# VH-VL binders against Putative dimethyl sulfoxide reductase iron-sulfur subunit B (dmsB): the designs that were tried, part 38

Target 1, 262 residues: Putative dimethyl sulfoxide reductase iron-sulfur subunit B (dmsB), of Halobacterium salinarum (q9hr73)
Amino acid sequence: MTNYGLVIDQERCIGCQSCSLTCKQENNVPMGQFWNRVLTQGGDHVDTPSGDYPEGGDGGTLEMTYQPTACQHCENAPCVKVCPVNATYTRDDGIVEIDYDKCMGCRYCMAACPYNARVFNWDEPEHRPEDGTGDVAERPQGVVEKCTFCSHRVEDGLDPACVVNCPADARIFGDLDDDDSTVSKYIAEYDTHQLLDEKGTDPSTYYINGEMSPGRPWKSKKLESELDDDEAAKAARRRSGSVENGYDVTPHVPAETAGGDD
Below, E stands for the ipSAE of ESMFold2; O stands for the ipSAE of OpenDDE; V2 stands for 0.75 times the mean of E and O plus 0.25 times the DockQ between their complexes.

## First folded at step 11 (VH-VL)

Design u02 (framework fv_bermekimab; at its last look DockQ between E and O 0.46; V2 from the best seeds 0.00; counts 0 for: pae E 11.1 > 2)
Fold by OpenDDE, look of step 11:
Structure u02 (fold): chain C 262 residues (1-262), chain A 121 residues (1-121), chain B 107 residues (1-107)
Amino acid sequence: as target 1 above (262 residues)
Amino acid sequence: QVQLVESGGGVVQPGRSLRLSCTASGFTFSDYAMHWVRQAPGKGLEWVAFISYDGSDKYYAESVKGRFTISRDNSKNILFLQMDSLRLEDTAVYYCARGYTYGFRDAFDIWGQGTLVTFSS
Amino acid sequence: DIQMTQSPSSVSASVGDRVTITCRASQGISRWLAWYQQKPGKAPKLLIYYASSLQSGVPSRFSGSGSGSDFTLTISSLQPEDFATYYCQQYYKFPYTFGGGTKVEHK
């Protein structure tokens, strides 16, 4: 059975916020809200390191990493459990989603989420531009929103927008139940950790820290080391950030017109 | 018994202010969002204002926005509607109504008896 | 704003009759619709919430149906105490809005 997950290589992350912005555009996330955040591990402010700068020739103690954070799509999701109307649910493929027609805006799920991954539409949502880049319907006032792993893209066999548009290839998406998937291989090969593992939520998101991975491969089911020369060349070209290099960064439009939002 | 009791209505001059109160009993007041709904004589129902269970969120009908203020004192189980700059079109029976505990999408399961606001010539 | 169009404005019926009242929303509101009964000089009473859920204590002769934009309140067999004005209300988003009401009168 398919169980989608995400690996984030913190060693590759450069804190550029591309994932946050791409997510916002692709999914029509309202102004002032973010489904995907990049948190700083270091000082008290964004992009601020902890420690001391070298003085008098002494070694510095500055340290900073980034912690990209969105919905973790937990296997044991507290948000699913607390939803009084079953608006939050786990799909067969492991993606945790919200039925916005059922959502009554109680925000219990927000309180239950240890990752603070959910946002709420207090007002009628505003967008800039009015339409996002993806074919994703806007959500009404009074509902909770969060990352969907771009289910509209995933259903068409595409990676989430935040993954595709990561300039550092720090994000790897795939099927955790597929041993041949890159995510499964990376989890097996590298020292990975999950956020707040003591909470028992069993996130479908894994973080690599300490050792840099090859990052997102050109082919989703292959490691970079497994690529042939042509594939490796394509992967190298992709790192230049051009769509012409073989990566599709175009906003996804589902083939099937989702039945008319009555 | 679950009950809401409105008070504060009366005869007022245009441009004046009036403060309505709604006293709740028989339930945990602080757990529920509250609403004001009004009904002009011989007319239909009009939603007026919403306040969340803790008072952190407020919403108003466009017809009263900027003039009316909804508030609550959970320690006293009282809902308020401060009505400023009153107009003739504000003539109505004002009901306080209890919403569900879930916030933004509430039907009104409990109503007060209403309090009448009218104007003197 | 969401406009609620209620029909008919009035209906004459006899005891035992089946009475049907409709409410149309100007946009989709899923099932976030309530029905109220109001008698003269009294506050409204909640009958149906979430389009089809019967409020506690309400007789089973009352039923609600519909989703999206079209909704119906049905009284299967009208009783003497059912002569009143009925209102639909959307609570999909602010501002909440009511239908114009339907007065059920004696034939």
Scores: ipSAE 0.576, ipTM 0.810, lowest interface PAE 1.0, mean pLDDT 88
Fold by ESMFold2, look of step 11:
Structure u02 (fold): chain C 262 residues (1-262), chain A 121 residues (1-121), chain B 107 residues (1-107)
Amino acid sequence: as target 1 above (262 residues)
Amino acid sequence: QVQLVESGGGVVQPGRSLRLSCTASGFTFSDYAMHWVRQAPGKGLEWVAFISYDGSDKYYAESVKGRFTISRDNSKNILFLQMDSLRLEDTAVYYCARGYTYGFRDAFDIWGQGTLVTFSS
Amino acid sequence: DIQMTQSPSSVSASVGDRVTITCRASQGISRWLAWYQQKPGKAPKLLIYYASSLQSGVPSRFSGSGSGSDFTLTISSLQPEDFATYYCQQYYKFPYTFGGGTKVEHK
């Protein structure tokens, strides 16, 4: 039984915003809206490319922990429970989705979500699919939207766009019900946490903090389940060979500059 | 009992301004989106304006955009329509209407009795 | 803007008749359509929402059907109090728009 989840290694994340921007391009997300935002913790604020004034910290020894935040695809999802027309629902594979033809725009799910992960499309969208790269329909006016785990890509055997385009390999997507998946192994082997765990939402997104993982151990855009035998063998080796100061690839940003890891 | 009561209609000169009020009672006003709908004498219904439950979002029909302003005071349970640069085409009975408790997509389950706006010669 | 075309503009009927009113949207609106009844000098009254859901307190002789672009209001057996004007309204997106109305009048 498939149950998709996401592991984000905060020790590898460099705060570059690539996941946020790639998500906008892939999903044709309207100007002024973000489904994925990179937040800062323990340092100066690092803004997404729109909405807020950029605020730089001092270089060198200033430490910043980055928290990429989007819909957590919760197993005990309050957004699903409050939807009066069942427009928000959980798929059998654990992805929380919205049926836009049923969505009435009441925004009860936005109020119920403790992660501030949902946005409302008040305006007619810009960045229509004609210019998009993800072959994704225009975003509809008058509905609530959020991260979809790129279900359109997952259905085609591909990892989410934010996963494949993370330059720090900090994002790992996979089947939480497969004990041999990389996400399951990382959750078992590393100190992970879930955002606002006390709220009882049971998020499908986990965050590694404290020690650095090997990151995403395969380089193709495919889901882990779609790797050929050679790729799977390489991924298993890279996962097994992890060390604190690196694996087969180094981050783009030196550890001293990016919060003391890598 | 649930009730909406419009006031502020009357006879006005073209180009002048008028402010309509709608007083709500019998329900939690701040939970609901509110609308204005108008009906010219002997004519059909025309949606005029929308305001979200907290007043943060507003939408207007093209025929009134830039001239009318919808607002609300949730502490007093009052909906407003400020009508500027009035034209003869704005002659109508103006109704306030409550959305069916749902946000962007609302049918109107409660209507006021309407207030008439007309013009002097 | 989504145009709502309502037919007929009037119908002459007797008590006991089945009355059918149609409403067509210029684009798909799923089921986000309401029907209203309006009597002279009165505010409109919601009859049907979400294409087919009966508003509380509305007699069961009223029914709605349709999805996408084509919708129907049916009065199964016209009563004396049903002589009125009926409007459809899309509420799929702003600006909300109404049909031109159908006057149901006594033959």
Scores: ipSAE 0.000, ipTM 0.511, lowest interface PAE 11.1, mean pLDDT 83
ESMFold2 (binder alone), look of step 11: mean pLDDT 93; pTM 0.954

Design u03 (framework fv_bermekimab; at its last look DockQ between E and O 0.01; V2 from the best seeds 0.00; counts 0 for: pae E 17.9 > 2, placed apart)
Fold by OpenDDE, look of step 11:
Structure u03 (fold): chain C 262 residues (1-262), chain A 121 residues (1-121), chain B 107 residues (1-107)
Amino acid sequence: as target 1 above (262 residues)
Amino acid sequence: QVQLVESGGGVVQPGRSLRLSCTASGFTFSDYAMHWVRQAPGKGLEWVAYISYDGSDKYYAESVKGRFTISRDNSKNILFLQMDSLRLEDTAVYYCARDYTYGFRDAFDIWGQGTLVTFSS
Amino acid sequence: DIQMTQSPSSVSASVGDRVTITCRASQGISRWLAWYQQKPGKAPKLLIYYASSLQSGVPSRFSGSGSGSDFTLTISSLQPEDFATYYCQQYYKFPYTFGGGTKVEHK
């Protein structure tokens, strides 16, 4: 059975915030709200390291990493459990969604989420630009919003916008139940961790530290507008559930164009 | 068990054609790009050709371009190398190799045992 | 095309020795480099990918390092089964290219 997950390679992440911005645009996230955040682990301010420089000629004690954070799409999701009207639910493919027609705006799910991944429309949502880039309907006042792993794109056989538009290719999306998927291979090959694993939420998001991965595969790095007729047809077949998985690389694009080098 | 098995090698005359096959088992063949790599006797490794998972993209070494054709039948889990206009310098053990297929560029994690192509006088 | 230069072409060593093999690319290839081991009459075996990532099942005495143009394969303590020929390979850009190989033999 399909179970979608996300691997984030923190060694590749450059803290550029592209994921937060593209998510906002793609999903018509209201002004002042973000489904994706990029946190700095280091100093007291964003993009600042901890430690001192220099120290003993050994490179000092400076340390900084980025921790991109959104909804973790937990297998044991507290937000699902606490919803009194079952507006928050888990799909068959593992994506945690909100039925906005059922959402009554009680915000119990926000309190239940240990990752603070959910936002609430207190006022009538404002958008800039007025229309987003994705085929996603705006949400009304009085409902909760969060990352959907761009389910509208996933259903078309495409990676989430934050994945596709990551310039460092730090984000890898795929089926955790498929041993041949990139996410499964990366989880198997690299040392990964999950956020707040002691909470028992069983997140579908994994983070890589220490060893840098090769990044996401090239074939997944496409926007809808970049799809040729064959790729569009493949996406259509995927929507119908009749397409096979596949991976490929393109020799005409150097590996350096995929993102971070070292 | 993941396995690749080459066949079709043998003794051939210069200018003739030969078709090599590589049969895959133990994995979803259609999910992986494949390669041919050859090794002349007592020499190093030489990359020969690449084919994408669905056969839509093909690339060749300059030494074989225009003479060799890589193809695949995903329904039968077979990779092919059609070798035309064979030359003495094509003498080698020919390996099929699986692309690791989880990055922008991938190493070859699975290899067949190879099939030998040689020439008669 | 990217040329890969391995050094040395051969090395004589004893069991327990530290063995170092170098590979230089004619241009920057980031970390898109693999190391293979080949024994006589056998197919190559992947040891290291992405310059320093150890392939599953490969002993920890093997390690890879480097980025850009200069790379190193190290065998920390040579074992009897490690006598073989080693190849580096770039997969940064087509055509993929291999180094000339390094034969590790008995002293």
Scores: ipSAE 0.000, ipTM 0.488, lowest interface PAE 15.0, mean pLDDT 85
Fold by ESMFold2, look of step 11:
Structure u03 (fold): chain C 262 residues (1-262), chain A 121 residues (1-121), chain B 107 residues (1-107)
Amino acid sequence: as target 1 above (262 residues)
Amino acid sequence: QVQLVESGGGVVQPGRSLRLSCTASGFTFSDYAMHWVRQAPGKGLEWVAYISYDGSDKYYAESVKGRFTISRDNSKNILFLQMDSLRLEDTAVYYCARDYTYGFRDAFDIWGQGTLVTFSS
Amino acid sequence: DIQMTQSPSSVSASVGDRVTITCRASQGISRWLAWYQQKPGKAPKLLIYYASSLQSGVPSRFSGSGSGSDFTLTISSLQPEDFATYYCQQYYKFPYTFGGGTKVEHK
């Protein structure tokens, strides 16, 4: 049995946007589009910071809460229910995918998704570079795109690109139906929430805030299930917080700069 | 058995109103988008209206916009067509049809037997 | 609106004949085309969806072909129950539209 999910530790996330960039590179995401967006919270509106900006070169305070947001791969997915040609479907492993040969571009799924996780190719897609670093085919004009949990990587025993390349180790991917997986243990052991859980979509993506987790406890590109014995032992030790006396004294430290103007 | 049964047709005068009903049985009605299609005597088929599975999205042919209203009651498995300001050109047999958007069949796979709307002057 | 032009408007045929009906869309509709059969006093019945896919319970003598704007329904060997009117219909975008129909009648 497999049911893939993702845990994102918002206390570890530093807002660097590496996950968004690596997603574009791995999945040939067209210029001007993002499958994975790092949003800010805590201001009056989504994607606004709280606190004071520096004025005229004088110092101020800037506090940022980051919410990396992509397709939630919902168990009760409204996008699957509304697709008139059944192009959107749920795999046996819980990943929600799009069959581009069937997609007719009606965009009902975009309207139904409460997370704004889907994008549409209004124009002929443009890619820079011409081919990305992954082997994922580009999609044509007139179809909808979204995060795939990097199913092409997962099928090869690798974690999604955004998981592997998170410098804060804030992203953990694994089998929600395996009680021994790190994702399942973190959901059981930390206060987690799902985005817009009142909508009843039952997301497969969970967010930790409040108490910082140990983060992703292994460093290889492999899925947790593909770790060798040494890697698995290190992951178990880090997951438990055991380094001699069980203390983790290495706190997350926000970057000195809060990101550039645009 | 999967069935759609229309009712509410009859003889009316121009400018009056009718409400057509379509009762569904044998399937989970709330999973499917629904349509009305009409056919004037001796003529071809004309699509009239669409309603999404939950009723949140509706579309109409230009010939009926502003005069007809499609609606559904998913708790009672009934589709409706409220027809106001009827014209002689609306004379037709009205069919309800299921848009089978689950599975791999996505045309009108189930039709009712139709209900006739005609005029008396 | 997408106009569906269907030809011929009628065909006179005998049992065993091969019958071909064409349908042309006023713009590209990919493969989002269905064929329906209708007998007098009855509701239409779906035969073919997605241009060439046979609906469950429809005999294999019916076949559909085409993509883009030009489509064909073929009855390889006409049977007595096949005398009816046939309609094509695009379901590429709203408003959905039907062809004018082709009456297949006994010679």
Scores: ipSAE 0.000, ipTM 0.392, lowest interface PAE 17.9, mean pLDDT 83
ESMFold2 (binder alone), look of step 11: mean pLDDT 93; pTM 0.950

Design u04 (from u01 with heavy chain S52D D57Y; framework fv_bermekimab; at its last look DockQ between E and O 0.77; V2 from the best seeds 0.00; counts 0 for: pae E 4.7 > 2)
Fold by OpenDDE, look of step 11:
Structure u04 (fold): chain C 262 residues (1-262), chain A 122 residues (1-122), chain B 107 residues (1-107)
Amino acid sequence: as target 1 above (262 residues)
Amino acid sequence: QVQLVESGGGVVQPGRSLRLSCTASGFTFSDYAMHWVRQAPGKGLEWVAYIDYDGSYKYYAESVKGRFTISRDNSKNILFLQMDSLRLEDTAVYYCARGTYTYGFRDAFDIWGQGTLVTFSS
Amino acid sequence: DIQMTQSPSSVSASVGDRVTITCRASQGISRWLAWYQQKPGKAPKLLIYYASSLQSGVPSRFSGSGSGSDFTLTISSLQPEDFATYYCQQYYKFPYTFGGGTKVEHK
């Protein structure tokens, strides 16, 4: 059975916030809200390292990493358990979603989420621009919303927007139940951890730190530095988002609805 | 018994202020969003104001926005409606109503008070 | 604002009659619709919530149906105590809005 998951290589993450912005556009996330956040692990402020400078800097005392954080799509999701109207549910493919027609805005799920991954539409949602770029309906006032792993894209065989638009290839999406998937291989090969594993939520998101992975696979398990010129060129073409290259990095619009008023 | 009881209505002059109260009993008041709904004599129902369970968020009908203030004291189980700059068109029976769901945002009104009448003197 | 159009404004019926009241929203509201009964000099009483859910203690002769923008309240067999004014109300988004009401009168 398909069980989607996400691996985030923190060694590759450069804290550029592309994932947060592309998610916002693709999924019509309202102004002031974010489904994806990029947290700083280091000093007291965003993009601030821990340690002293210049003293100790040469000694490696300065440290900073980024921790991109969104809905973890937990196997044992507390948000699903606490929903009194079963608006939050787990799909057959492991994605945790919200039925917005059932959501009564009680926000139990927000309180239950240890990752603070959910947001609530208190006011009529505002968007800039008015419409997002993805084929995703805006959510109304009075509902909770969160990352869906871009289910609208995944259903069409595409990776989530935050994955394809990561300039550092730090995000790897795939089927956790497929041993041959890149996510499964990376989880097996690298030292991975899950956020707040002591909470028993069993997140479908894994983080790599310490050793850098090849990242999002362009060619087998090779590092970019190990690619030959032709392979590198092909990878570069894929990153360009050209449909001709078989990798669509554009906002998802199903072909059948392409050119419609939506 | 679950009950809401309104008070504070009466005869008032235009431009004056009036404060309505609604006392709740028989349920955990602090778990529910509360509403004011009014009904002019011989007319239909009009939603007036919403307040979240902890008072953090408030919403108003456009007709009363800037003039009315909804508030609550959860320690005393009381809902308030401060009505300032009253107008003749504000003549109505004012009902307090409870939302159907604990901590709900999208609520029907399952419990109503008997209402308190606000009228104007010529 | 969402406008709620209720019809008819009045209906004359006899005990035992089937009574149908309709409510149309100016936009889609999913199932976030309630029906109330109000008798003269009394507060409204919730009958139906979420378009079709019967409020506790309400007789089964009352039923609600519909989704999106068109909704119906049905009284399968009108009883003497059912002569009253009925209101629909959307609670999809603020401001909440009511229909104009339907008065069910004796024929």
Scores: ipSAE 0.862, ipTM 0.937, lowest interface PAE 0.6, mean pLDDT 90
Fold by ESMFold2, look of step 11:
Structure u04 (fold): chain C 262 residues (1-262), chain A 122 residues (1-122), chain B 107 residues (1-107)
Amino acid sequence: as target 1 above (262 residues)
Amino acid sequence: QVQLVESGGGVVQPGRSLRLSCTASGFTFSDYAMHWVRQAPGKGLEWVAYIDYDGSYKYYAESVKGRFTISRDNSKNILFLQMDSLRLEDTAVYYCARGTYTYGFRDAFDIWGQGTLVTFSS
Amino acid sequence: DIQMTQSPSSVSASVGDRVTITCRASQGISRWLAWYQQKPGKAPKLLIYYASSLQSGVPSRFSGSGSGSDFTLTISSLQPEDFATYYCQQYYKFPYTFGGGTKVEHK
């Protein structure tokens, strides 16, 4: 009854690209190819902010949001429907997977995917180091590749590499059919959205809306159930208004000049 | 009738070039990847070049890379092979061949032309 | 490059004989192998693709088998029109390569 999914907290995401890089290292992704890409949204051009620039002591209204984007592991997956040889299929646990021995390179699945989450090996793949990384086999020329939810790790009881290595703790993975899983609790607690939900693909990846602007303090939205006793005490002080952002900070100036923070 | 017809073969002197043509009929040419395959007299088959259905990707055998150029005109249903800097080892019958699957990359060859002979005279 | 080794280079056979031709790849190619028939003065004709799938219009006496590195074309009962040269071809990755050919001749 398992149904794996992912929540990406765009408020916590800092756009550092760690998820993209660790994915390449873990999955032996070829040079010049990316299974996961971090996009920026907000402005009239790709990778520009929205709003007004700050000036003259005015903080402005600039806003920029990072959108890590990979295969959404859709429940109603168009890529599965169009594959003429059933190389692309959905596992019983909801992971969309490719059998590279069946893939003939027709790329129908790339055209069908509204997220552009699939890449094609036109040439013999190149790797750095030359022998590759990790214990995931390299894929040959002439096949399509995409995010696998790190099924090799999941089968060993581990989270995907991009989840474990996110420095902002912005990625939550787990069983969507288990109401007690952290991922299910995030979807129940926060307003989430799915990319291109009007397309009817039913993505297994959910996003929590976020905002980042100059001068705005960073906020943590961790669930209370994730906090240890020390973090819970900090959160209680924050609700009383005693510390900024619910965390004690180590000052590098004397406390009498720092506005009362620790 | 699904058909491929090569033309443009002949004797080529040192310092000259040749352009082979392959005219397709009886199928939607722009849906298929196309290949050139050659066969030296009395010898086996050698794959020469590939071009994707829309011409966006090309791949060449090492023996012809830098000297031959594959191209296609989907409006006229014609496949081309421009052959520059010809050598004695390029003497062969040249076949155009259709990839088996629409929009295919990894293909066998299900339709072949009759072939056109290219002879290097040196 | 993937080298394709055909064996034997020629076969002397009579009508009605069972003919077996083998093809070995220098590395694993899964099932991405085709067989072609070529008669003198003619273009090759596809017989078998994906190691064992019979091309439309090819008689059922032709069959293919194998996976990985070792492949076999079998003609169960040779007919007069089957005297020809046979080639295997890998299409696992570029450059696509052919075997050296097997000539099936009348005894």
Scores: ipSAE 0.444, ipTM 0.749, lowest interface PAE 2.8, mean pLDDT 85
ESMFold2 (binder alone), look of step 11: mean pLDDT 93; pTM 0.954
ESMFold2, look of step 13: ipSAE 0.228; ipTM 0.628
ESMFold2 (binder alone), look of step 13: mean pLDDT 93; pTM 0.954
OpenDDE, look of step 13: ipSAE 0.823; ipTM 0.919

